# VH-VL binders against UPF0178 protein Jann_2168, part 12

Target 1, 156 residues: UPF0178 protein Jann_2168, of Jannaschia sp. (q28qc7)
Amino acid sequence: MTDETRQGRLILIDGDACPVKEEIYTCAYRHKIPVRLVAASYLRHPDHPLITMVMAGDAFDAADDVIAEAAAPGTLVVTGDILLAERCLEAGSVVLNHKGGAYTANSIGAQVATRAIMADIRAGLDGQGIGGQKPFSKADRSAFSNALETALRRLK
Key: E = the ipSAE of ESMFold2; O = the ipSAE of OpenDDE; V2 = 0.75 times the mean of E and O plus 0.25 times the DockQ between their complexes.

## First folded at step 4 (VH-VL)

Design c08 (from v01 with heavy chain S31K N54Y N57K R106E; framework fv_rovalpituzumab)
Fold by ESMFold2-Fast, scan of step 4:
Structure c08 (fold): chain C 156 residues (1-156), chain A 121 residues (1-121), chain B 107 residues (1-107)
Amino acid sequence: as target 1 above (156 residues)
Amino acid sequence: QVQLVQSGAEVKKPGASVKVSCKASGYTFTKYGMNWVRQAPGQGLEWMGWINTYTGKPTYADDFKGRVTMTTDTSTSTAYMELRSLRSDDTAVYYCARDRYSGSYEGFDYWGQGTLVTVSS
Amino acid sequence: EIVMTQSPATLSVSPGERATLSCKASQSVSSNVVWYQQKPGQAPRLLIYGASTRATGIPARFSGSGSGTEFTLTISSLQSEDFAVYYCQQYNNWPYTFGQGTKLEIK
């Protein structure tokens, strides 16, 4: 029961691994949309009326449950977790990954399958592996910000 | 919470086969791959292979190709590793360990308790 | 396959001191290195992934650094529970490969 839910528009951040928190805050300030940062334990965040922190604890999927239970039409969820994305899409949320890619109800199963199949393909190349954390670049940040602006125009 | 529970210790004769199980709980089984790693007494860790729990497709390290088979039963959230044609130098603790399929590989974050397999005549 | 070489094999240090452990890859592995801690009779415990990212619940005294072929694990102000064997692992290429381990022991 906080003010951030009263307008029907809300950004939910899967906070434990989100590299784009500052981009989300900047966009939220511009559009006056409340943000709920959810993580297992405390994360540093701006002292701002639009930003609230929810510490869900370390129980299995506790943070994911907080996010999924709050998800509804008019909410935008930022997460890299595809199973959390599925739950939020079922609840009617718009869901973005950290590079601005949108998860959709029509494609979420295919995205899970594609990720799993690509892992097999990389393994089958021998010398190539699954490895390679691609650095999160300035271009990725820009792409996310553009996608976030676009997604917020879909929220009413 | 997240737990990987392995089957109990086995004593085998050379030439026999052993099948170790790893029962997962506390998470969605198909979201994470399952790896098998062994450790001979007083030695380091050796990766044996991995199974994609979503597709069921295994990938084996070259040293084990031809005598290892990895499978899953998604209805029970259990992974299996069968090693055939056992030799005395297969005596080791065998671990299952999970990882993510995503490009943000985060290491093997949860491991089973280990299964000691002793091969002796 | 990529060979991971750890040094030293054994490092003798006193509680409260700083320990630096090295891991070298035979070929570039980018930042795709993981560090594990193993105590006698226990399964390994994940410490660091992506060369420098601490896993959930790992104390701040553990830090990792490096890229390419040279990696280090640093433990500042050693605690009694830190005396264990430490393994590095690359995940840049299949098969995944581990270093042979560095044993931290009390001086």
Scores: ipSAE 0.006, ipTM 0.580, lowest interface PAE 9.3, mean pLDDT 84

Design c09 (from v07 with heavy chain N54Y, light chain V33L V34A G50Y; framework fv_rovalpituzumab)
Fold by ESMFold2-Fast, scan of step 4:
Structure c09 (fold): chain C 156 residues (1-156), chain A 124 residues (1-124), chain B 107 residues (1-107)
Amino acid sequence: as target 1 above (156 residues)
Amino acid sequence: QVQLVQSGAEVKKPGASVKVSCKASGYTFTSYGMNWVRQAPGQGLEWMGWINTYTGNPTYADDFKGRVTMTTDTSTSTAYMELRSLRSDDTAVYYCAREGRGYSYGPKYYFDYWGQGTLVTVSS
Amino acid sequence: EIVMTQSPATLSVSPGERATLSCKASQSVSSNLAWYQQKPGQAPRLLIYYASTRATGIPARFSGSGSGTEFTLTISSLQSEDFAVYYCQQYNNWPYTFGQGTKLEIK
């Protein structure tokens, strides 16, 4: 029997394109904090009492809605989606991106504006694709792990 | 829930213009780009262009430059696509389609939600 | 512009069988490739994005694979509702381009 209320600590993972799932699991095991992996469809995950998989269903925004609905003081959300981050911050969550950067209520508006402006700039780049992401490095993973450890102390 | 609802079918004469609307609901309109795609009867999909709903700046496919204008009205969460100097080969179903991720992930993504389509028939 | 070529143009299969659809790009699109299903009179429906990620609500019998220039969509254990036209789309570069489509029809 598991009581899932807004009371207690919880890590919510925006599962699509999250490169740090193993780091989150390892940290959750050490701190005995439950993890809810949310994605559009099934994602591979450990068979462990602390790890729950939520498949969001038919709507594309359903994954974001599941995460935002669960967000509350005491939750930590891992996502690269600034819109989702904004909703979670409004609900009182701590929010980290995949490299360990923290989103804050004060910075969200400026970040959305910057990304929208950058989209126009990228549109003007002849033939340049969005797939030019540099490989996610071991240093990035270490930075995320350190930030996650620190952020968990802020959870209610 | 996310919905994109388009204006109704239009019948136009060659040389006329048509303006198709796409009303968005269920999400923050200005946080996702909007695309326009058309499909001639029995044919495949053809991308016409994209509009940044935050800045209002459009990017058009070369085949439509000079004849197409994409705009938005943020107060009504509506995107518009106007095609001018219509020819019979512009007869098609015109779709609006949302970029699959908001601007937080950058531009250039797949299309997660589509409008129902607007049939534009251009005939003598 | 990047040219997307799908094969075969038409694939005739029976319910319960496996269908494999091919999509090739004239130059690398990395994994920035999506698959859509379209039934007569309906808008396209997103099935797969980032070459292999299933969209929300899409059954596990749909799977995508590939990267760079060669991609496949596989439908295992075909059901009657799967008979439709399938389009691949690259979103690596503007202009976005679609394949010409593969029509999946009942044998």
Scores: ipSAE 0.023, ipTM 0.592, lowest interface PAE 5.7, mean pLDDT 84

Design c10 (from v07 with heavy chain N54Y S104R K108E; framework fv_rovalpituzumab)
Fold by ESMFold2-Fast, scan of step 4:
Structure c10 (fold): chain C 156 residues (1-156), chain A 124 residues (1-124), chain B 107 residues (1-107)
Amino acid sequence: as target 1 above (156 residues)
Amino acid sequence: QVQLVQSGAEVKKPGASVKVSCKASGYTFTSYGMNWVRQAPGQGLEWMGWINTYTGNPTYADDFKGRVTMTTDTSTSTAYMELRSLRSDDTAVYYCAREGRGYRYGPEYYFDYWGQGTLVTVSS
Amino acid sequence: EIVMTQSPATLSVSPGERATLSCKASQSVSSNVVWYQQKPGQAPRLLIYGASTRATGIPARFSGSGSGTEFTLTISSLQSEDFAVYYCQQYNNWPYTFGQGTKLEIK
């Protein structure tokens, strides 16, 4: 574990494919909460004392391992990865997806169930897609910001 | 940490059935589908089918429909593949293989971990 | 069913050379192609997924490229341990299908 995790509140970003990094930075500045951006390789980020970049390398799940190891009570993890979310919840973290939904044991089970059912349907269609995911919208971005604000007020 | 351990080699007579097991450890069994792939001596890889470990529903390749049954036992994190009415051309190494990424991100289903293989020999 | 066709069936090259292996899909599979390496007596080993993403522990000399129907696996500066059979597979459509394999052998 890091000193930042031991010393209180910390936001951990699963940087790969995170569309809400700017929203996270803005909220972190207001609340004076440090942010650790984790990704396989360098990602652009503000030059700010609260923002730290960790490059985990290109090994499979290396970035996930860095985040899960740092996860603890008082940390907030932002990820779309259900398995990473499960690991972080077990470590005592609050976990949000990119649309601001909070992961819980129940929500993880429901998402796995939904995707598993969709896989059965997809197989029955002889490989035809069921339709694409809705694009990330302005409403999704606003929902995330509101959820993050609420979650951060409860940290510590 | 992720490990798939298969049952041992088997020798069967034509017309018999064989049931191969694949015990998973190091991950949540129901979050990843399980595939079965075989390889006859000196031949390439042949996909046999897939089982949805969450729902228990199998999907079989057309060449194996009617002769194969895939099941799971969630309490022991074990997948099974039973092949019936064995013929000499069923002699092969049978592999279980985990769907990569599982249900984490949606349909990114490549095979990231493989069992060590089970040799099934069919001879009279 | 999507047919995956690999070429050549056998590629004879010397250590230190570059090898390029081809995989063609009968219809578009987007970038949902995976490459495996198999050595005699062993299970297949994941090399590349999503057409171009290296798996954990795979040396940088392995690279994948392509999208749609045409895919390549490139091995720069071949090492002795790289001589094996290579398979491509699509995971875009059910049923999943493999190529027939390319055997990489010493010239």
Scores: ipSAE 0.117, ipTM 0.611, lowest interface PAE 4.3, mean pLDDT 84

Design c12 (from v07 with heavy chain S31Y R101K Y105W K108E; framework fv_rovalpituzumab; at its last look DockQ between E and O 0.02; V2 from the best seeds 0.00; counts 0 for: pae E 12.8 > 2, placed apart)
Fold by OpenDDE, look of step 8:
Formats: structure tokens, C-alpha cells, sequence
Structure c12 (fold): chain C 156 residues (1-156), chain A 124 residues (1-124), chain B 107 residues (1-107)
């Protein structure tokens, strides 16, 4: 599919699980960069000319597919999904996770492999708690904001 | 779209073995683990085990250790579950189920996609 | 293994009413709890994961809450298609374990 925004700067948000949407909007306003929020269903978002939303539908990977399809050089993708990040990197996007870490072509393979390693580790945890998600901290939020600012300054 | 298509119903004698297949499509097979869950008629769900589709390493529930073998064929994106020494109480619908995705701040191991199920009947 | 206990075994509720299903873990499972819906002749369908996160495509009337050992699935206003068996599952520890299920039937 064609995307007119592929020729310009665009921020793509994986909206299904993004804790830093407000930070993205704020930064986008400063840089005058359009933001496309992609999610399965409608999410409340600012009524602003720079902010648009795409509802991808109810399929589990629909939003991912929409984002991946829109991914291109000049776009910045914010996602915590390693697999989506990989697809977007292949398309030429800059990809940040929610904590401000950048996925890169050199690191993404290792991160994908890490999923397998972690699976093996947990397989060895007989009866032990696997653990879960750590709460998203203010420090994480700040780190993301800084990373986003840096990334947008470089985005062409 | 993600699909898990399982092999057809099986009828087996006690003591025999059954091997159920689960063909995955619509996603990168080795990026998601595969679980096997069974359900006896009119009963609840029972987790049998999980296989790392990237490494091929399985983890079995204790109740099935020694009697179950989970494998994968990455070339065909197919997961297999073999259950040996079948007994009448092994009569159940067997499901393959894909693990959910992980996020940067933590993983989730829910089963987001399921096969249609394979009925295995064990009777004399 | 961690035992997941659901209650009640059967819940009779009228359409449009609120349904509350309970799931208790024998030990803390943090927020690593999943809820599934299963209708006759079908595979289970993912509803809630992480105790409170609604899966993609799941109506807003479904909600999950709880942490540690006490978990709840709530259907705010029952629709005809909501009558089914509901299972909770923990993925905090090996082996993964399911509750015995709650049958939600029409009153």
C-alpha cells in the first residue's frame, strides 16, 4: 500500500500498549511532526491536526501490520514489541521502546534471540515464579522523553 | 492472519500412541512458543506442556513426563505432540495454543491463538 | 503446583445484569493471570491477560481485576453471547494451571 507520509517525517505509535503517548504528543508538537496512533479500537487522543488515529480492527496482529506497512525511512516507531520493531527496522524506520531504548539492525537479532533464551531460563524454573512486568517508572518516562527528543532531532 | 490447524480426530486402543500435528501460519513460527492443552469430555482445561519453537526445547507437565513428546518442524511451521501408552482417561480434545507476545517491560504468556482441537478417543 | 480455584461452579444471571466470577490462587501469582471464554464445541478464547488487560477485540463490558491470590472477572452487562464457560489460568509458575471453570448460564 502507498503511504504519502513515507516521504516525510511521521511518528507511529503502537497504541495497544503505550504508556508514553502524552510524551509523544508533546514532543511532536514542538517538532511539528505528525503522529499516527494505531490501535485495534478507538483510543482517546488529542484533537489536534498533527494527531491522527487508525483503527486496525480486532485481529491480534492487525495494528502491527498497519504499523509495519507504514514504516519507512523518515518514520519513527514507538513500540515495546520486539517483533514489530524488527519489521519496522527492516523497512527503514527508527524504532524506540517505551523506556527510550533504540532498536537497531545490529541489536534486534540479539533481542529476538533473547526471547528464546528467556524461555529456556524460565523452563528451568521448576515451580519458581517467573515474575512479571515491572511498573513503568517516572525514570522510564523521563528516559523515553529524552530519547524521543534526540531521535526526532535526527529524523529526516 | 494467524491460524493453527490441527490434524484430524484419532481413535486408539489402550497402550497405543497418538501424534497430533499443529500447522501454524500467518506469523513467524519460531518467534512464539507453542503450548498443548487438553480437555476431557465435559471437563476443564489441562496444560500438558510447552515447546520453545526456536530451540526445540520442551517443558512438560509432571503428569505427562515420560509419556509425552513435543517436537517441531520449522521448515513446515508445524508443532507435534505425541502421547504414548494411551489410557481411557486420555480421551480428550487436544489443543495447540500459541503463546502471547512479550513487551519490553515484561512478558506475558497468555494463549492468544488456538487450534481447532483434535479429538483423541481411547477405547478397547 | 499452584491451584487455581474458581467460584462459583455455576453462575446463573439474566441478560443485562452484572456477572462477577472469582478465581483464587493457592499462592501469589502476581498479576500473571489469564481469563478465557469457551463455548461448546469451540476452542477457548482469550479475554483478559495480566489480570486486568483486555485482549484485542474483547468488548469493554469484560474487565479483570486482582493481584496476588484473588482475581475477578466482571461482565458489566451480560449479552446473550456471553453465556459460556470461563477459565482462569496462571502463568507465574511452572506448571501452568487452570481453574476448573465457571459456567455462566442464563437465568
Amino acid sequence: as target 1 above (156 residues)
Amino acid sequence: QVQLVQSGAEVKKPGASVKVSCKASGYTFTYYGMNWVRQAPGQGLEWMGWINTNTGNPTYADDFKGRVTMTTDTSTSTAYMELRSLRSDDTAVYYCAREGKGYSWGPEYYFDYWGQGTLVTVSS
Amino acid sequence: EIVMTQSPATLSVSPGERATLSCKASQSVSSNVVWYQQKPGQAPRLLIYGASTRATGIPARFSGSGSGTEFTLTISSLQSEDFAVYYCQQYNNWPYTFGQGTKLEIK
Scores: ipSAE 0.021, ipTM 0.671, lowest interface PAE 5.6, mean pLDDT 89
Fold by ESMFold2, look of step 8:
Formats: sequence, C-alpha cells, structure tokens
Structure c12 (fold): chain C 156 residues (1-156), chain A 124 residues (1-124), chain B 107 residues (1-107)
Amino acid sequence: as target 1 above (156 residues)
Amino acid sequence: QVQLVQSGAEVKKPGASVKVSCKASGYTFTYYGMNWVRQAPGQGLEWMGWINTNTGNPTYADDFKGRVTMTTDTSTSTAYMELRSLRSDDTAVYYCAREGKGYSWGPEYYFDYWGQGTLVTVSS
Amino acid sequence: EIVMTQSPATLSVSPGERATLSCKASQSVSSNVVWYQQKPGQAPRLLIYGASTRATGIPARFSGSGSGTEFTLTISSLQSEDFAVYYCQQYNNWPYTFGQGTKLEIK
C-alpha cells in the first residue's frame, strides 16, 4: 500500500491561532472533505458531520504531534508553525500557511532557521511577538481560499 | 442506505471488451475506495483491483494488469471497470465492493458493501 | 502474494450446533482478516473484520478470533439461515487474497 490511508482527502487544522478556520470549513463543505480541528483545548466549531474537534491536551507540542502523526499523502495541513510544517511535508502532506503560501521542501530549511532566530528574539521580549500581525483582511481571506481551492484540486 | 447498483448482464465474444458500471448512492462517493472482484460460476472470489475514487488512481492485480481499466465519474458517483481481450475463462460475475470506512475514520481496507454483481459470459 | 487457506472445504452440521471454520495465512497478516458470508445468487455479506470485530447488524452468534497466521470463525447455535459459503480475506497487503471458501451445509 502507498500509505495507511488509501482513499480520500483530509484537512488538518493547527487550530491554535489559525485565523482562517471559517474559510477552511466553507471550502471543505464545498468539496465534501473531512476536517480535523486540532488544538490543545476545546475550540468552538460548527456542528457539521465533516468537522471533528480533536483535543490534544496541554502537553508541550501535543497538538503538533497529533497533526504530524495524522499527516500523510492525501492530507492538507494548515499551520503557521514552520517546524510542524516540516514534519508534515516529510509525511507527504500538502502544507499551507495562513496566507495561503505553500511550504516546500526547498524553502523549509531557510524558514526553520528564521524560526530559530525569531524564538531567540521572542525570549528576549518575554513572549511579545515580532512585527505584530496585521488582521486578516477580506483580500487575505480570499487569497487563502483561492490557494486552498488550488491545493485541494491537486491533493492525491 | 448505502447501495451499489451495477449494470446488467453481458454476453461477449472472445477478443471483445466489456465495461461494467457501478452506481453508488447513500454516501459520499469520494470518501471510499472502490474494489472490483470477480467470481467464476460456482467458484471462489478473485480481487481485480482498487481505485481511489477521489483521485481516480487505480491499482490493478497483476493477473489483470494490461487488460483492465478502472475509472470513476464523480459527478454521477459511478465506478467503471473495463476488461479487454476477453477470453472464455473471463466468464464470471463481476462485483464492485466499497472499501470499508472512509478516509476520515481511519484506514480500513475490508469491503463493507457489495454491488449485486454483473454476469459476463464469454462464448463464441 | 499471501495465500489464504480455509478448512474444511465442507462442514456438515445440524441447526442449533456450533460450527468452527478455519483460515490460515501463508505469512502474518496481523489482525487484518475479514470474513464474508455468501448465499447462492447473492453478493458476499460482511460478517467480521479486524479478525474479531462484528460488522453492524451481525448477530452475536458470529464471532471471530486469531492473529498472525491462524484465524477462526465460530458460529454458535446455528440457525437455518446460516447455511452458506464463508470466505476469509486478508487485507494486510496487496494483492488482496481470499480463501477458497468453506461450505456450511445442513447435516
């Protein structure tokens, strides 16, 4: 067999700090693709047969571990966490960031180094973010939705 | 209620081709893989192949590779199996069978629902 | 490919009795074995998957056991509708392979 799952597509959401959950759900309904919303604790979500909430618990990286273990060919992962993205790419998933940018094996090593630098800076700032995030505009959300649609059409 | 309804019986001559359809209803077609299995009259079961109904990618048993084509039409929730260069020993009932549990419920590869079968008779 | 061997080929038993059907794999298939029932003119019917899990709607008189290479289907207190052919199948590896069947007939 090519992987543990031979059929279908699956969307895995790194639910912690994901600003585009609604866009993901809407796209999933259109394509009839199941979604696992994974987070440390319960997150409110639509009451819909396609949406499953997975609580990973409060252990460090527990949600990341759940996502990475489920990642496989035929899965699409949405995450802003570059280290999780690397694990999911190695498992054969398509991985998108919250802006709709696809992670690639070619670019992932550079982004991991950037994360290490940012972690050092964040530690010095006592957890305050570097270059505060702009709110997601309607254009950002539309761009993400279009990228998600394209990625799902190519998902094996 | 899950149903798999296959096309009707066929009588073919050696060297011809046959295309059997399997229309699915009562579930989301692209969530479950589709298998094809045949059974010669009064004999056991033989797996022919599998198709990923979401991607359209098939895997064929070695005995049929080169003679079989499996396809789907997701707009009609229908799977197809075409067997070419028919021989008299291809006379059998051909079944479609749904791969158990969809992608979202974990990997399951047993067959939970079967079509009613399509008798293909190959005689000159 | 993995050869599935069923025994006996035919099992003659009376209603109300217990039937035990055997299935052996030529190499380990873990618990990835399924049992089907087939009556004349009908498609196979799923009974047991994962070697021991009853499918939805299957009566408790059907039970499965085994792991690795040896598997058993047991039917307790046979009913008249249980007389059929039973197939085991492994779904551990491509290609999927079936046993040759055990015909369960009325004594």
Scores: ipSAE 0.000, ipTM 0.496, lowest interface PAE 12.8, mean pLDDT 82
Fold by ESMFold2-Fast, scan of step 4:
Structure c12 (fold): chain C 156 residues (1-156), chain A 124 residues (1-124), chain B 107 residues (1-107)
Amino acid sequence: as target 1 above (156 residues)
Amino acid sequence: QVQLVQSGAEVKKPGASVKVSCKASGYTFTYYGMNWVRQAPGQGLEWMGWINTNTGNPTYADDFKGRVTMTTDTSTSTAYMELRSLRSDDTAVYYCAREGKGYSWGPEYYFDYWGQGTLVTVSS
Amino acid sequence: EIVMTQSPATLSVSPGERATLSCKASQSVSSNVVWYQQKPGQAPRLLIYGASTRATGIPARFSGSGSGTEFTLTISSLQSEDFAVYYCQQYNNWPYTFGQGTKLEIK
């Protein structure tokens, strides 16, 4: 049987590095939108009718392929992966990164350019180090939750 | 799918220059930085530098400053690494490698995809 | 520059056994450490980044741990394809630096 949520409103989570899963679940419950958590292997998740776990297996990019194939108008994808974001945008989905930034066909290039300039600045810092993401803050979680609420109101 | 394809092997004399290319496909070239790493025969890996593919701005390891130049051609999605004043101890396999997660995610400067390598032999 | 030191230089183990590889940084690199696998004639392959995050497609028998200056790569229940050279690398500071490698070979 065809999965009935496939053509309706759906949240797809790029699960392997997602720090905002709980925020997504909470928001999905309020809006009664199904969530598909996708990862290479099992991830802990609520035992709830709206939440489905998809284990994509160990093939390289298998989880990304599952998400991109499911992406369509009416889906919202949460990912930090720019390549996956592009594939999902081309499929017609709404895409958010983990800090609530929206990827769009009209703005993704400008957002990337701004971040690339910041990378040059960071590389110039002496003695401070330039690697790794800074710890995910409470402000980052709040920004994500607000962006998710806004995005979900636009889903058909 | 992501691929990095490098130019073929080169044999150079001491004092010459070599320019290695790395052609990217399967992703938006300017969204991910490119690193260059070399490996002398039977030895470990040595980082040479990084180029910001969006701005064109390179950052070089101190051991290579003054004789390395990294550039990009965004119209062909190709990165280049030119090493000048070659010595016999520059004999190595030279790799390009893409930084992970891309600029939008923030700095995750581990290397997720690597080119196949280009052997540069420096001998008289 | 930050010096990354791997030990042992060579580790001889039998298939089915557990291997633990060490990587030490001369100063703190937080969790910004990567592990790569390299087989003869091939480019390195990403295994673990952020000290403990397994890359997509990497088997569950590979795990990483550590923070600050001490890091380990563990391979449980070794398979024949796991015999290779393993490199750690820090990406906390410029210049990026690699360990000298640990060769995992069949006993």
Scores: ipSAE 0.315, ipTM 0.699, lowest interface PAE 2.7, mean pLDDT 85
ESMFold2 (binder alone), look of step 8: mean pLDDT 90; pTM 0.910

## First folded at step 5 (VH-VL; from a03 with heavy chain N59Y; framework fv_ifabotuzumab)

Design d01 (at its last look DockQ between E and O 0.03; V2 from the best seeds 0.00; counts 0 for: pae E 6.8 > 2, placed apart)
Fold by OpenDDE, look of step 5:
Parts: C-alpha cells; structure tokens; sequence
Structure d01 (fold): chain C 156 residues (1-156), chain A 125 residues (1-125), chain B 107 residues (1-107)
C-alpha cells in the first residue's frame, strides 16, 4: 500500500475525452508519479495507489476549475482545452495536448485567439459543423507517449 | 495461439555487442508491451526493461541504462534487444516476455503471460 | 527498488506433501504479485497473478495468497511434475523485480 513517489510531482488528466489515459498510467508507474484523473463523472481507471480520481460534477467548468486549482510548478497537465491550458500555464504547470504538443507561454496566446476566431465563424454559420476533428491516429498516440516521457523526465 | 520465437544462441567477446530478436505471432503485436528478462547460469530472473511496440517508448532498468537498446519492427511483429559493451557477467539466457498490462479498460498489470524460448548469450575471451 | 525475498531458497519434499513458499516485499505492493514455475532449460511459466488468481490451465493444487508485503504459494499435494524452481514477481512499481527463487527438489 505504501508507494513512495517523488514528492511534488503530479500528473493532472482532463479526463473527459482523453484518448491517452492508458499511456499516462503506464508512464506514471515507470516514473513513480501520482496521477489525478479529473472528470465530470466516474471514469474507469486502474485500481492503484498512484491513481486517484476526482469527480467534479456537471457544473459549468467544474472539472477545469479543479484542475486549474491543482496546477502548480511540478505538475503536468494533459488537456485538449486551450483555455484550461492557459490557466495551468499561468500557474506554472507543464501542459501537453493529446497529440504531444506542448502549450507554452509564447504560443498559447495565438492559439486562444485562433480558437476565438473559429468560434465566431461557427456561430456565423448557424451551427453548421465546419471543422471535423481528425481522428486520433496511431502517430498521434506515439507522439504523445514520447512527449510525455520527455516531459516527465524533466519534471521536478 | 500466442507465440514468441527468439533468435539463436550467440557467442561474443568482451566489449562486443549482441542483438537478440523476438518474433511475435498469434496476437496484435502493438497492443502489448514487450519485456526482456535475463537469467545467468544457475541464477534467478532479472528484468531488464520493456518497450511499447506501438509508440516505441522504452523503459530500462538503471543497471542497463546506456548499454541496452530495445527496438521493434511492427511490420514483422518483431522486438529486438541489443546489449553493448558486453562483459563476462552478461552471460545468460535472455527471454522476451509479453506484458499483460492495461487493455480494454481493464488493468491487469505488467506480469508476463507469454515467454520466448530464450536465447543463450555467452561472453568469453 | 522493491526487493522480493523468497523463503526458503531450497526445499526438499516428497510426492503428496503440502508445500508452502513465501515471498516478502520490502514495501507494500497490494496484490500486484505473480508466481512463476521454471523447469530446467525452459522458460518460466506463469502460475498465479494478482497474488491469488490461478492462471487458466494450472492445476487446482496450486494456490496463492497474501496482500501487502507477505505472500505465499501453496501446493496442496505435490506431484512429480511440480519439482522445479519457483519465482515471485512484483509489478506494483518499476523496475519490475523477482524473488531470488525457490528450488523444490525431490526428497
């Protein structure tokens, strides 16, 4: 039951619509880093002392708030939400998207602006779906795994 | 049925490198991590490391860090383990072993459900 | 690293005997323990996983028990084909580690 992990490190997973949870768990075990899965409702996860789950509920941005509050130097956040990423970066976290891309202070502003523009475009099209997200590929998964490994080795 | 077939015995000199192969069949190669375990003559089992065949990510025991390289060729469902700067104490039978791991939202854990037949590596002057 | 200590290292027994092998972990590993049987010049064979779950195809005379730091493998009635070396393996934390082994010999 007693699992000695490196104190101060934590992986925060935005659990809703995360396609790389298994990769995160595996890597977490290897590096002895605790994982906190945050989602609106219960998600299946390994029964292991390193892994805990927080059910944030269905309130607006509840999961985001939980993750952002936990974000700090020494934490790694995995999310596809640019706005959440921005909050976590401000808190000092390392933030990865599902494809292995790192959000940075230098890039996040432009990404947020792009998101806003796209939202306006969508709104102007009377709800017509203009952007089919490319399906998550094996290459994406590989890229993420590599990025995660690199990030965790650097995480202090 | 699941099968892991390893390459043949090797005889090497100290300082040389050896590369052992493990060909997998009977299952989806990329869905399970591949581990390498060695056993010196008359000794116990020693875990060396693993590779995720899907991503290519590896994790090595610190004892072998810098000397071991694990790779895979997904096109032929084959895993490789290369050990460099060989020493006499590297003489052992080397096994590949499939990792049950986490699949289909079920956690099993990194225990080994299938093993190769082993590859004898002898390091001698 | 988690150290796994087996006891005894050597055990002599007769056919029909009840045999117990113990494995101790240096720290709590919950039920993340597997047992393997190895015969000479053969690869190990998994007997037990999750500390007490019997692998499919393994005779029911084999059983595993324990949680946390103390684990046991029991053979209720030893058969001739059971003389081999047995290993425990933890998979709670990396690096994965094995016990030093228990050689079960015929008395």
Amino acid sequence: as target 1 above (156 residues)
Amino acid sequence: QVQLVQSGAEVKKPGASVKVSCKASGYTFTSYAMNWVRQAPGQGLEWMGDINPNSGNTYYDEKFQGRVTMTRDTSISTAYMELSRLRSDDTAVYYCARDKGYSSSTWYGPYFDYWGQGTTVTVSS
Amino acid sequence: DIQMTQSPSFLSASVGDRVTITCRASQGISDYLAWYQQKPEKAPKRLIYAASSLQSGVPSRFSGSGSGTEFTLTISSLQPEDFATYYCQQYDSYPLTFGQGTKLEIK
Scores: ipSAE 0.575, ipTM 0.837, lowest interface PAE 1.1, mean pLDDT 92
Fold by ESMFold2, look of step 5:
Structure d01 (fold): chain C 156 residues (1-156), chain A 125 residues (1-125), chain B 107 residues (1-107)
Amino acid sequence: as target 1 above (156 residues)
Amino acid sequence: QVQLVQSGAEVKKPGASVKVSCKASGYTFTSYAMNWVRQAPGQGLEWMGDINPNSGNTYYDEKFQGRVTMTRDTSISTAYMELSRLRSDDTAVYYCARDKGYSSSTWYGPYFDYWGQGTTVTVSS
Amino acid sequence: DIQMTQSPSFLSASVGDRVTITCRASQGISDYLAWYQQKPEKAPKRLIYAASSLQSGVPSRFSGSGSGTEFTLTISSLQPEDFATYYCQQYDSYPLTFGQGTKLEIK
């Protein structure tokens, strides 16, 4: 299969805390869309021609930079990071959060501003509460799968 | 065993000020934001503002801007909320509440995992 | 400011009933929503965060759902200890805001 036969569609996974990788892979197999799993370090993934692991290394924000540089029209990005989501939207990607919510220019601007203010107030705190990803329910996974399917069918 | 222990009930006249304390134990005081929430009798919860106990930075709801001051003393792990120019509709139970903050790669936002027992402030003429 | 509107303000129900409490945000808040239970003379207790994630130790009869502007808290089979006031709270943006509360009373 040559470059000119590729659809140009691509799924980029922010691999750090993504709880829905299996849902993404299943959908990608059906649509025959390549997936790039991006993280600072190696993550376990299926041995499949469509799935590529991209290790960005441990430089600060290196994984975000890899994703944002690859983002373009025809790409779909899955991330919970609203600052990365903003960069990818500016590049023309469709961007989903881990529960299947689509980021849009209208909604992302308010969220980015809110996060910047909250982060400024909270600079230097090291919250020790729940930590990491919150647990995903079966309903969360179903909602994500449906949203992903819809987004991939219309990816341009 | 996180605990937030607040100062005792206060009775004030209109025009006075009140300062409520919240003593934290069982966690690193400077690692979590501290919030103040009040509740008038028979009414709902009203967020007043928060403080970063590490830096001392604050954010206040506009309803209280100019009347509220939130401070802390890290040497005794204690947060304070002072409300000035009291009026009768400031009668409420005042709570301190620790928020969960965030960890590493994700943002969970400020929702409140531990609350103080509440301090009743009564403003009466 | 993001206004949070709960419905209903009061709800009478019997032990064993299924009840649903709704919370509407005046603008999109993604899933940045928590639910609290408060009993008389007590501080609130968090039940749910991130719209649908149950706090450890919360009975499984409680569930939350929603995203964007519309959220629900469901109690599948009311128990005597569930008669309380329930609040939603958004944490998408400052100022943090609560719904006005839903008082769940025994019928």
Scores: ipSAE 0.014, ipTM 0.568, lowest interface PAE 6.8, mean pLDDT 83
ESMFold2 (binder alone), look of step 5: mean pLDDT 91; pTM 0.932

